Miniprotein binders against q56419. Designs and how they scored, part 209

Target 1, 326 residues: q56419
Amino acid sequence: MEGRTLEEVQEEVFKRHGVLVPKKELEDLAKALEEAGLLLTEKVEARLKEEEEKLKRERPMRLAGLSYPEGEREARAFLEAFRASYPGEGEEARVLLMPHLEPSRVPEVYGAALAALEKTPPPERIYLVGVAHRPLKEKAAALPVPFQTPFGPALPDLPALQALDALLPFELFNTPLAFREEHSLELPLFFLKGRFPEARVLPLLVARRSPELGEALKVVLRDFPGLLVLAVDLSHVGPRFGDTPLTRTLAEEARRRDLGFLERLAEGEPEAALAFLGANPTRIDGVEVVASLLPLLRERKGKVLAHRLDLEAPTLSAVGAGTLVL
Short names: E, the ipSAE of ESMFold2; O, the ipSAE of OpenDDE; V2, 0.75 times the mean of E and O plus 0.25 times the DockQ between their complexes.

## First folded at step 14 (miniprotein)

Design ke32 (at its last look DockQ between E and O 0.93; V2 from the best seeds 0.80)
Fold by ESMFold2, look of step 14:
Structure ke32 (fold): chain B 326 residues (1-326), chain A 104 residues (1-104)
Amino acid sequence: as target 1 above (326 residues)
Amino acid sequence: SPIEEAKRLIEEAIRLAQEGREEELLEKLKEAIKILIENGASPEEVAEIAYRLAMEFVRRGAPPELILRLIKEVARAAEEAGASRETVQRIAIEAYERIREEVG
């Protein structure tokens, strides 16, 4: 039925098995398969609608027991182990760039983020800006609900989210289902909530660069001060990402692109950081977030605390992760 | 005249704001903004209208959530009337800034 006529299917069956299946039986089978597919589609649609309604009330943990421990005691110990993976001292952050890659793959990079948070006065709120891995109805979105963590719920900053929505030329609360499995928020949030248990959160996703988001956030951050977190990964290279297998040359280029990008951000030159990447040949994950947030990054100087290009042996691929304070 | 009609709707919206009648006010405001945008009103003119209405709610002790909703409704009306996203955002930010300067 995959582009073949019923007659062609009938002929092939006869050639292979010596049995001529009547055309009516093939037509009956095709009808039954279509009906079964329609029932499956209706079931999936109903489930998605139900999940969307649940997401309007809270966002449950999806990665507990997979990426981090579910129990609070074990989660606390996990957090301390990650801090210990980075032996250095952090710097106070007004803006923090940190990864959303699986934590066990880059423990010292998350540890550097924790070191920065140790030097950072507890903020009233955290603007957590991740990367949408599912389509959004607009360039950016938020989900104004509690996000569950092993350390308790991360409560939304509703006044700041409402102000942000009011200052955007599109509806901010536009795609709840995109948050359902979004690890770019959940993984960094584990670390942020563990260190700042009283901070409220603005959970934001960017799908495509939005200058409007940056202009609105500039105003909102002035009136609702807090910590701005760019929860982004860096280079993505190798066959898992559409490249040839990872070579020494490709890995060296990915490292150079990652560090050059971070260093230019650390100099307060986000436009130069984007220009340095050109067509972004190593697929640095954070470009749409940085491009959206230019007004918040300009002339803000800081320091790169950590970087790793993490190798994926089975896929001959790699992903870069870094920690930057501004 | 469309401009005279918009002015009448704005003055009625201001009277409704003085009485705290949000739903009825918003429908009149939406009609007025549509007329103004269709007839070339500047972002500053639309923002001033939002500011004047917001101040009536502030004087009545309205919660900040209502003020932010008013700004968003003005922006929605401008978008529905065909304003560009840049214009819509300029209206919203200017209204917000004027209100902030008054309230602190």
Scores: ipSAE 0.767, ipTM 0.904, lowest interface PAE 0.9, mean pLDDT 90
Fold by OpenDDE base, look of step 14:
Parts: structure tokens; sequence; C-alpha cells
Structure ke32 (fold): chain B 326 residues (1-326), chain A 104 residues (1-104)
């Protein structure tokens, strides 16, 4: 009925089917549809409220059995296979940039992250900064609850989270529903928990650049030392993202921007990395995260371990992924 | 003066802290911070309030978690009083650093 009167609907039914439906029956149907819509809305709201209450206690796995194995034994074999997909050696990381793309799309990039983690002493805590693919009430958020993994729960570092919240000019613990299905935390956390089972975690999401987050984290990291992980993807190009189908020229531009971004980060020049992207025409996912964490990335030299631009053939689109150690 | 009134409220808040009357303390703290922010107090001046109250809590054996909560309440009060996000963060960091230097 979008934009049509009951009379217009009656006329269309008459024209198509030769049946004059009484206006009263159409009114009753419209009312029934409206009531059904209202009932759906109430049910959805009630379900969302229930999910929000559950998220006060724990964040369950959403991608177990889909993106990674649910069982611990199978999950360990999964980690080993991903590590094997990267033939190189890693380096010790103080900061790790890694993807959050579907692992099967870029196995060697995750393998490079695992290689870096092999050379990294077990941290007491991991600051895991993902990208919010859903709106947040604030520029950034945290969820101070256990995150379920095949290796057991990733426990939050509550003291460090509380210190971070105290140093932010907004409520850090906002928008719990944004964490429910956020893969930018769940996927990297699988690898991190598998490698460092005893590390506590600070699960953070960034929706928009928050310089305040970087300033607060700079102070918190001094008193609560740990591994900083940026779980970000790189370029997003092609029809799924509003471009023409992937061409050689478009792929070359995406790679140029991805590598140019990562290389400048590897030189300890995060402002130069952002400036290099300008308006970000290839839609590098990690821009808002990097822009939030500038104080933590400055003057840190590192190495790009892996990069891939992965084609999604059904949509002729591609997503960039990389692994960087600082 | 508004500043003298804010100072009186802070001293009253300290007394309330000594008596364990936390809710009333928070009310006086919010009022004092509001007066300070509305009259153009610096972030350092507002942070001094947090530091003074924190030292009283430390003397009473308060755990670090309560001190962090106090800093957060000062930040919230500053925000509610209309301080910019930059100012609020500066207050919080300055208070945190001063307290850390004193108590570890």
Amino acid sequence: as target 1 above (326 residues)
Amino acid sequence: SPIEEAKRLIEEAIRLAQEGREEELLEKLKEAIKILIENGASPEEVAEIAYRLAMEFVRRGAPPELILRLIKEVARAAEEAGASRETVQRIAIEAYERIREEVG
C-alpha cells in the first residue's frame, strides 16, 4: 500500500483479477497488517532488551562454527593451519595491526599476525581496538564482560577499563548492543586468545575518530602495560561499496593506498599515513581507529609483514587486509 | 564570591567524606564544580578538588577503584556544568596524575 489509497488498491485488484473487493475488507486487512507490524516491533524490542541484559554478563560467540571452529581441539588445528599459511617469521609486537575480515579470505595475513605473536612475550593484557560497523552513542565504546571463545572466556581487565573510563570525557561503557554481532572484535580475539590464553582483554570499538581515546590510552598504557591491537581492514572497493566492478586500475589504486598507509605507519608517521589517504576514496576501514590512536603510534618503527587485496568474485568487489608490527 | 562559595562546598564535601556520607558528598561536589566551571575555573583548579577529596579517601583506606570513581564523578559534573570535552578530559588526566604521584 505504499503511497496508494484504499480506492486505488481496490481498483488495481479489480483491473488485475476482475474482483471487486469490498472497501471494508481492505480496511480490515490494512488494520490487521498494522497490528501485525506493531506486534513485530514489540517483539523485536523485547528481544533486543533481553539481548542487552545478557550482554551485561557475557558476550557469546556468534561466528563459532561459521568463521572458526567451536571446539577447542579443532580451533587449535585451525590456528596451526593459519600460521602455516604464512611462510615467514614474525617480529616482536608492541602494537599489532591485523585484519578482522573473514579469516578464510586472507589466511596468510592472519598467519603473519600469528607469526608476530610467536615472537611476542605473553602480555598481561591486550587492548583490542576494533571498528564499529554499527552506530555507537559515543565515538568509542567498551564492553566490560567476558568474551566467549573456543579457548575459554577472554576475561576483561576491569581495573584498566575503569581507569580508561575515568580519563574519558564521555561514558566508555555505552551501546552494549553494538558488541553483540561485531566481528571486528570476535575474529581477532580468536587468534589472540588462542596464543595468549591468560591475557586479560580490553575490548574497544571506535565508530568515529576520538583523539580523547588516544590521550586516555596513553596514560592507561603507562600504568597498565599491554599489547595494543588494531583490528582493522584496509581498502573496500567495487560495487558493494559504490564503485564500478574491480578493474586492474582500481585494484592498483587500492593496493597503492593500502601499502602507502601501512608503510607510513611502519615509519612511525601516523599523521602522514592519514594525510596520504586524504578523502579516503578507497574507504580504508582503519582510518578512524588510527586517527584515534595517534599518540600511541607516533615515532614507533615497525614492519609490514603481509598484505592482500582479496577479491569477492560474486560482487566483483575487493577488500584489503594487512599485518603490521610496531 | 562564587569561588568562595565553591571552596566552602568543597570543605563541606570533605567533611561529608570523613563521615562516610558519599551521596551527599557527590551532591556538594557537583554543585561546587558547577560554580567553578560557570565562573571560568581552569582544569587544574577543578582537578585540585578531586585531588583533595581523593587524599581524604586514601586516608580512610579507600581502594584505588573508589579513587577512579571519584575522578569520573568530577568529570561528569564538569560535563553537566557545560565544560567542553577537552576541558573535561584535562580535568580527569590532571587529577589522575596528581593522585598517582602521591599514592602510587
Scores: ipSAE 0.756, ipTM 0.900, lowest interface PAE 0.5, mean pLDDT 90
ESMFold2 (binder alone), look of step 14: mean pLDDT 81; pTM 0.778

Design ke33 (at its last look DockQ between E and O 0.94; V2 from the best seeds 0.82)
Fold by ESMFold2, look of step 14:
Structure ke33 (fold): chain B 326 residues (1-326), chain A 104 residues (1-104)
Amino acid sequence: as target 1 above (326 residues)
Amino acid sequence: SPLEEAKRLIEEALRLAQEGREEELLEKLKEAIKILIENGASPEEVAEIAFRLAMEFVRRGAPPELILRLIKEVARAAEEAGASRETVQRIAIEAYERIREEVG
């Protein structure tokens, strides 16, 4: 009925079905559908407002029992199993890049992150920077509330968050609903909170590159030292992401792009890492975070600890994940 | 003149800050910042206003939270007056650095 008059609809119904529906019946139906749509919109808006108000107080676990255990005892065992899946040793991190992909898909990559955390003195706070999968009102956002975990609540570092907000040319606390289902914070946080139970957290999301965020964080990290975590995934290739079915050639390109990106970051050359990707043909989702955080990544050298391009057999697609310490 | 009115508003805001009257100075501050931005004030000149006001609050024992809120309010006023986001951020960072160097 897009752009059609009721008379045109009536004529088409008669032409196709041999039944003449009076215009008044069509008018009544259109009005009822419009009213039903309006009521649905009002109910959805009311529910979203209620959820937004709850998120201003705390962020509950959404993936407990799905991606990680609900109970604290089982969660501790889960951490130990993931650490064991990476038999190597880590390096001390001032900056850690780790994935947000489903943990069971890349156990050794999360294990490498745990290995790095073992070598890292417990920080007072963690700057956890994920990728917004829902729209933000600004380029970046934070949610200054406790995030629940099986290890207890991850408490926000309110003084550091307030300083960060003060140094941005936009309101940092701008889109609570974007955090409701955001796994790019929840999944890495499980591992970080399990290893550093006393650290406070700055839970940050980037939707679009924000040089302003990087400039502000440079100042805030100087005055509120802590661990900077880039919680990002790498290449996304295959039909689920708009490509032809995964081939050896496409997989090899994705791996080359992932490793080349990580290696340039490890050399302290984040601009070169971004330039290496060009138009980002394998859809590395870390680019907006890296582009936002350039002042914090320049000239900081480190090491790639792990990488995996994980196959999604049902979709003939793959996602890359890595662990980098700087 | 616009510059004389901005100066008068700043002097009034400073007197209110000296007396610890935080809520009463807000509208005077916003109007002064608006005039300055509209007349081409540099980010450093606007940050100096935030610094001077912050020092009066520090003298009266204000907690760091209130100082950060003052910086944010000056930056908001500049944005509302039409300053670019780059300029707004320079104002905020310059004010923060000046205050930190003097107080911490």
Scores: ipSAE 0.777, ipTM 0.911, lowest interface PAE 0.9, mean pLDDT 90
Fold by OpenDDE base, look of step 14:
Structure ke33 (fold): chain B 326 residues (1-326), chain A 104 residues (1-104)
Amino acid sequence: as target 1 above (326 residues)
Amino acid sequence: SPLEEAKRLIEEALRLAQEGREEELLEKLKEAIKILIENGASPEEVAEIAFRLAMEFVRRGAPPELILRLIKEVARAAEEAGASRETVQRIAIEAYERIREEVG
C-alpha cells in the first residue's frame, strides 16, 4: 500500500485477479497490518530492553562457532593455525594496530598480530579501541562488563575505566546496545585473550573523532599502564561501499592509501597519516580512531608487519587490513 | 554577589564533606559550579573546588573510587552549567593531576 489509496489497491486487485474486494475488507486488512506492525514494534522494543539489561552484567559471544571456535581446545588450535599463517617474526608492541575483519579473510594479518604479541611482555591491562559500526550517543563509549571468550571472560579494568570516565567531558558508559553485535571488539579480543589470559580489558568504541579521548587516555595510561590496541580495518572499496567493481587501478589506489597511512603511523607521524588520506576516498575504517588517539601515537616509531587487500568476490569489493606495531 | 554566594556554597559543601553528607554536598557543589561557570570562572578555579573537596575526602579515608566520582560530578556540573567540552575536560584533568600530586 505504500503511497497508494485503498481505491487504487482495489482497482489493481480487480485488474489482476478479476475480483472486486469490498472497500471495507481492505480497510480491515490495513488495520490488521497496522496492528501487527505495532505489535512487532513493541516486541522489538521489549527485546532490545531485555538485551540492554543483560549487557549490564556481561557481553556474550556473538561470533563463536561462526568466526572462531566456541570450545577452548579448538580455539587454541585456531590461534596456532593463524600464527602459523604468518612466516615472519614479530616485534614488541606498546601500540598494536590490527584488523577486525572476518579472520578467515586475512589470516596472515592476524598471524602478524600474534607474532607481535609473542614478543610483548604480558600487560596488566589492554586498552582495546574498536570502531563503532552502529551509532553512539557520544563520540566514544565503553562497556564496563566482562566480555565472554572461549578462553574465559575478559574482565574489565574498572579502576582504569572509572579514571577514563572522570577525565572525559561526556558519559563514557553510553549506548550499551552498540556493543551487543560489535565485531570490532569481539574478534580482536579473541586473539588478545588467547595470548594474555590474565590481562584486564578496557573495551572502547569510537564512532567519531574524539580528541578528548586521546587526552584522557594519555593521562590514564600514565597511571594505569597497558597495551594499546587499535582494532581497525583499512580501505573499503567496490560496489558494497558505493564504488564501481574492483579494478587494478582501484586496488592499487586502495593499497597506496593503506600503506601510505600505515607507513606514516610507523614513522610516528599520525597527523601526516591523516593528512595523506585527505577526504579518505577509499574509506579507511580506522581514521576516526587514529584521529582520536593522536597524543598516544605521536613520535612513536614502529613497523608495518603485514598488509592485505582482500577481495570479496561475490560483491567485487575489497577491504584492506594491516598489522602495525609501535 | 554571585561570587560571594558561590564561595558560601563551597564552604557549606566542605562542611558537608567533613560530615560525610555526600548527597547534600553534591547539591551545593552543583549550584556553586553553576554560578562560577555563568560568571566566567576559569577551569583552574573550578578544579580548585574539586581539589579542596577531595582533600576532605582523603582526610576521612575515602577510597580512590570516591575521589574519581567527585571529579566526575564536578565535570557534570560544569557541563550542565553550559561549559564547553574543552573547558569541562580541562577542569577534570587539572583536578585529577592536582589531587594525584598531593595524595599519589
Scores: ipSAE 0.786, ipTM 0.917, lowest interface PAE 0.5, mean pLDDT 91
ESMFold2 (binder alone), look of step 14: mean pLDDT 83; pTM 0.803

Design ke4 (at its last look DockQ between E and O 0.95; V2 from the best seeds 0.82)
Fold by OpenDDE base, look of step 14:
Structure ke4 (fold): chain B 326 residues (1-326), chain A 104 residues (1-104)
Amino acid sequence: as target 1 above (326 residues)
Amino acid sequence: SPIEEAKRLIEEAIRLAQEGREEELLEKLKEAIKILIENGASPEEVAEFAFRLAMEFVRRGAPPELILRLIKEVARAAEEAGASRETVQRIAIEAYERIREEVG
């Protein structure tokens, strides 16, 4: 009915079916649909409020049994299999860049992250910085509650989160509903919690570049030392992202941008990494995170451990993923 | 002068802190910061106010969590007074660093 009068609808029904529906019946139907729509909206709003209240206590698993096993025993076997998919050795990480893509798509990239974590002394806390795939009220946000995992809850570091909030010119604890289904935290957290069961976590999301976040975290990391994890994907190319179907040329360009970005980060030149991307025509996911964390990435040298551009065949699209240690 | 008024409010806020009247302290804090920001006080001057109040809280045995809360309230008051995000962050970091240097 969008944009049509009841009279036009009546005429169309008459033309198609040879039945003249009384205008009153159409009015009653339109009213019933409107009332049903309103009721649906109210129910959705009530449900969202309920979910928001639950998120004040904990963040439940959303991808257990889908992206990773729900049971602890099976989850441990899952970790072992992913580690086995990467034949190399890792390096000690102070900063870890790892993907948040569906693990089954890029197992060796997650395997490389696990290899790095094997060489990393257990941190007291993990600063887990993901990408907000939903709007935030602010440029960045945190959720100061336990995140459920198959290995038990990942507990928040409340003192460090409070210090971070105090040093930000905005409310850090905003938009709790954005965390409800955000996979950019849940997926990497599975691997991190599995490797470091006793580490506290600071679950952070970035929607837009926040230099303020980097400045605040620089201070907080001094007083509350820990592992910094950037949970970011790389290029997003093909029809799902507004491009033509993946070609050799498009894939080569995506890989060039991904590797060129990671290599400059590995050299300790995050500003050069951002400058290299320019307008970011291949839509590297991690740009806003890196741009927010510049003070923490400067002058840190490291190594690219893995990279993959993974084809999603049904959509002829591809997503880049990488593992970098600093 | 507006600066003298802000200074009086600061001293009143300190007294309120000493008396444990936290809600009234926050009100005076907000008013003082508003006056300071509206009259072009530097981030360092506003941070000095936060530091002085924090030291009174420390003297009274306040835990670190309350000190961090005080810094956050100063930052909020500065934002509400129309300070830029950069200014607000500078106030917060400066206050935090000064407090840390003094009390560890």
Scores: ipSAE 0.725, ipTM 0.880, lowest interface PAE 0.5, mean pLDDT 89
Fold by ESMFold2, look of step 14:
Structure ke4 (fold): chain B 326 residues (1-326), chain A 104 residues (1-104)
Amino acid sequence: as target 1 above (326 residues)
Amino acid sequence: SPIEEAKRLIEEAIRLAQEGREEELLEKLKEAIKILIENGASPEEVAEFAFRLAMEFVRRGAPPELILRLIKEVARAAEEAGASRETVQRIAIEAYERIREEVG
């Protein structure tokens, strides 16, 4: 009925059923449906305001018991199992790129991240940059509150967050609700907090590329040194993402683009990495984060430690994940 | 002239800072920043205003949190006066760097 006049509806009812419904009855029905929708909207808005106020104080675990264990003992064993899934050794990271894909799908990729953390001196703070899966009011956002984990709360670095906010031409603390279900922070944070229990965190999201974020972070990282983590996934290919069903050729292209992107980042050439992707035909997830953080990635050389293009057989689709140290 | 008016407002804001009158300070800060932006002041010139005001707060023992709030308020005022986001960010970073160089 959307976009149709009541007279058009009345005519259609008469045409289909041979009954003429008075205009007033149709108007009354339309008004009642509108009022019911308004009441549902008010209930939803009240619930969202309640959630928003809670998120201004803390961010609770959403994936405990689903993606990782809730209890600390079991969570510690979980970390060790993931480390064991990667038999190699890591390298010290000033910048770490790691996935946010479900950990059980790419265990050795998360294991490689843990191997890198083993070689990394415990940082005072971690700049955790994820990908916003819900809209933000600005190009980027932060939530300056404790994030709960099985290892205790990951405390925010409030001085560094305040400095970052002061150096941005927009309000950094702009969309608390976007953090409520944001797995791109929660899943990497589990591993980071488990390995660096004393580090404070700057939980950051990027929705759209923000050169302003990179310029501000360059200054803040100089004065508040820490570990920069890009919590991003790579190619997204197949019907879930708008492609034809996954073929060997599409999978080979996705792997080539993932590795070419990572290798150019490893050479300290983030602009070349972005240029290599062009229109990004395999929808590498990390492009907006990398494009935001160019000043922090230039001339930093490193190594790709792991990569997997993970097959989703039921959907004939795949998602790439990688571990890169710089 | 508009530039002379902005300079008088800057001196008044500094005196209000010395007297601890924050609400009146904010009002004068916004007015001065608006005049500067409307008359084509460079980001460095606007940052100089922020730097001088911040140094008065530092002299009185203000904590770093308050200094960062001041920088943010200058940036907000510049945005409200119509400065581009690029200009607003340059003002904030320049002010931060000037203050950092003086304090260490």
Scores: ipSAE 0.819, ipTM 0.920, lowest interface PAE 0.6, mean pLDDT 90
ESMFold2 (binder alone), look of step 14: mean pLDDT 80; pTM 0.754

Design ke5 (at its last look DockQ between E and O 0.88; V2 from the best seeds 0.82)
Fold by OpenDDE base, fold request of step 15:
Structure ke5 (fold): chain B 326 residues (1-326), chain A 104 residues (1-104)
Amino acid sequence: as target 1 above (326 residues)
Amino acid sequence: SPIEEAKRLIEEAIRLAQEGREEELLEKLKEAIKILIENGASPEEVAEMAFRLAMEFVRRGAPPELILRLIKEVARAAEEAGASRETVQRIAIEAYERIREEVG
């Protein structure tokens, strides 16, 4: 490493490639390089380049065997179990807000999403809008390649993606490496592909609010109709997120914020939903997505199907998740 | 006038399209859009020029993908000419809507 720290290498890779390589992966690579007498930076760059080239063809599963089963049969059983965890019935969705949190943490919320999908006619395409947990070169991005799932590849809707790109004042197809490990797409896509095996997908990430995205999508959705899915989590509170350990008061505030946000969305008032959050003190994850999609959410009335604030006991932190149909 | 010059360049681009000279066409398009943007043309005026060129593509049997590509090239040209993101998007949407209205 020529005297550079792993953090410096991580930062350099991030600056050059827009990818935050996990420290552990860098450590493993560093060890391998120490053993091989090779420069860490060159191998990391070569690996990232290889991964980027692979992402030109497909996005492989990263969470198969971890968050969901890899095998199709087991994956179907997984879907059924999650659906069973929600005792209610769904409603037809034109817009679905669902979580991207680890499924095992909020099974009934995913179950509610599945319930909604059961009542939804199979769409030709799914606009899957996730949250970029890694920096993007632009406010939003898309990856126009098949996403692997246990149910087969989720194929991109290239015509609709091209139309979307044409209507954006920036390059939509940016930062492909941000999609490599992005769970905000992978986890929801498991459920969506399992329910709608023939639907094409527009995998979109939002890093920052982009009104331009909403305006473009409004046009595209008119001509390329489909299901809009907001794959977003809600409040993030506790030590993992810079707060004190979860208290009753903090949990009540998180729930209040989550439900108040979702209810206003359910009323077709997305601007009111955003305004209700103010400075977003409980760190609702979906704010930038909702702020980007205002034209698509206005005047759409719907229903909150599920909500949970899930405690992560080891960190005394909690994450809110909800399912909303519009 | 600068607008008339831009119109002439679009007409040249149309001719180049007819000849299958795509690279040269794109250069003429870029130049035309640059002139329009630099001279304060409205997004609608820029979109109109894009529309005229697009109609030649349509007439030649260009698939929708090429039309969308053309719109994107217009947007890129506008951005390169220093148009705001808002202006660029307005140009793109307006061009798209005009084309859609004409060709379905």
Scores: ipSAE 0.787, ipTM 0.916, lowest interface PAE 0.5, mean pLDDT 90
Fold by ESMFold2, fold request of step 15:
Structure ke5 (fold): chain B 326 residues (1-326), chain A 104 residues (1-104)
Amino acid sequence: as target 1 above (326 residues)
Amino acid sequence: SPIEEAKRLIEEAIRLAQEGREEELLEKLKEAIKILIENGASPEEVAEMAFRLAMEFVRRGAPPELILRLIKEVARAAEEAGASRETVQRIAIEAYERIREEVG
């Protein structure tokens, strides 16, 4: 019952249908609905526990056939088409910022990332840091299992992950279910695994800024060198995100915020990049990741290779994506 | 003193490690860390206790995975004893750095 007393329901039914339902019958119905809800909850909990146990062994593809092809041959061609969407040259990256937005929406931005990877010596491992779209039990999490891709499994770097966990004041391996559908790892990983098939991966998520993560990663990256990837999107503007319909003024503000953020990161000034955003009025997605990784971004200069604020015409909204090498 | 009692417990943990009594040594380690935290020991003092026990594991040929687990157990014990997360992390990093410096 929708916040009404049983007597009020009884009165409304009588007014509407001309029948007086005894209070006992309404009480019996309410009890039955409550019991059915408890059974559904128990079934859902059992199913989630089973999925959690599966995720402790591997993370299967969720977006094959939706965001990228299922077959390896087709996936390879897809990857090469994205590289072709960016006609420029890349630069070597020690740190790469790339999007996790649907690839077909920003092909040249992913192409720029591939161009940077072409100039980057194959790393032994990739620290892939995405944005948690489901709650985590802590500020950050990892899932130390193979992530399936059309190019084969991306194997976890277990020694580096164990070192990272040991240097955090919380359990790093804390929320396997948050990885089940997390596209901020799966979409960038497709491109990274396609280009670096031998690299191991540290699949990391940030839900809330964690200075502790950055301090630990500074130590771990020294002893386990690799490529640091910030898999983040930029501005989110328009009605889908709580604004008025997209206008030229709102789009220009989002572009200004995106580019100002990226440019300050490119100057090795991550604190200034965060300060530039203030209250983050255009909802740049990457803020919590950057805020977590300050020790790894300071004084590291680089270049913005690509940016797009991509229009969602049906929702009159837009999302920004960029490629930055440091 | 609390530091001297913690040292005694760590020496007991070292002897238990020599005897292969892992669960009992972890109990002594947690007790030592609790005493140190409750009595205001610095992160360096706590990390020194972890370092002493870790060197026994290194002497016995323990793989790096076991050393990292030891550091994590020290961090867990410090958190359980009420240390702030900043202090817990400082302890873990200090222990890690000291062990790394000694064994490379």
Scores: ipSAE 0.867, ipTM 0.948, lowest interface PAE 0.5, mean pLDDT 91
ESMFold2, look of step 14: ipSAE 0.830; ipTM 0.933
ESMFold2 (binder alone), look of step 14: mean pLDDT 82; pTM 0.792
OpenDDE base, look of step 14: ipSAE 0.770; ipTM 0.909
ESMFold2, fold request of step 15: ipSAE 0.859, 0.863; ipTM 0.943, 0.945
ESMFold2 (binder alone), fold request of step 15: mean pLDDT 83, 82, 83; pTM 0.811, 0.803, 0.811
OpenDDE base, fold request of step 15: ipSAE 0.785, 0.785; ipTM 0.916, 0.916
ESMFold2, look of step 18: ipSAE 0.840; ipTM 0.937
ESMFold2 (binder alone), look of step 18: mean pLDDT 83; pTM 0.801
OpenDDE base, look of step 18: ipSAE 0.768; ipTM 0.908

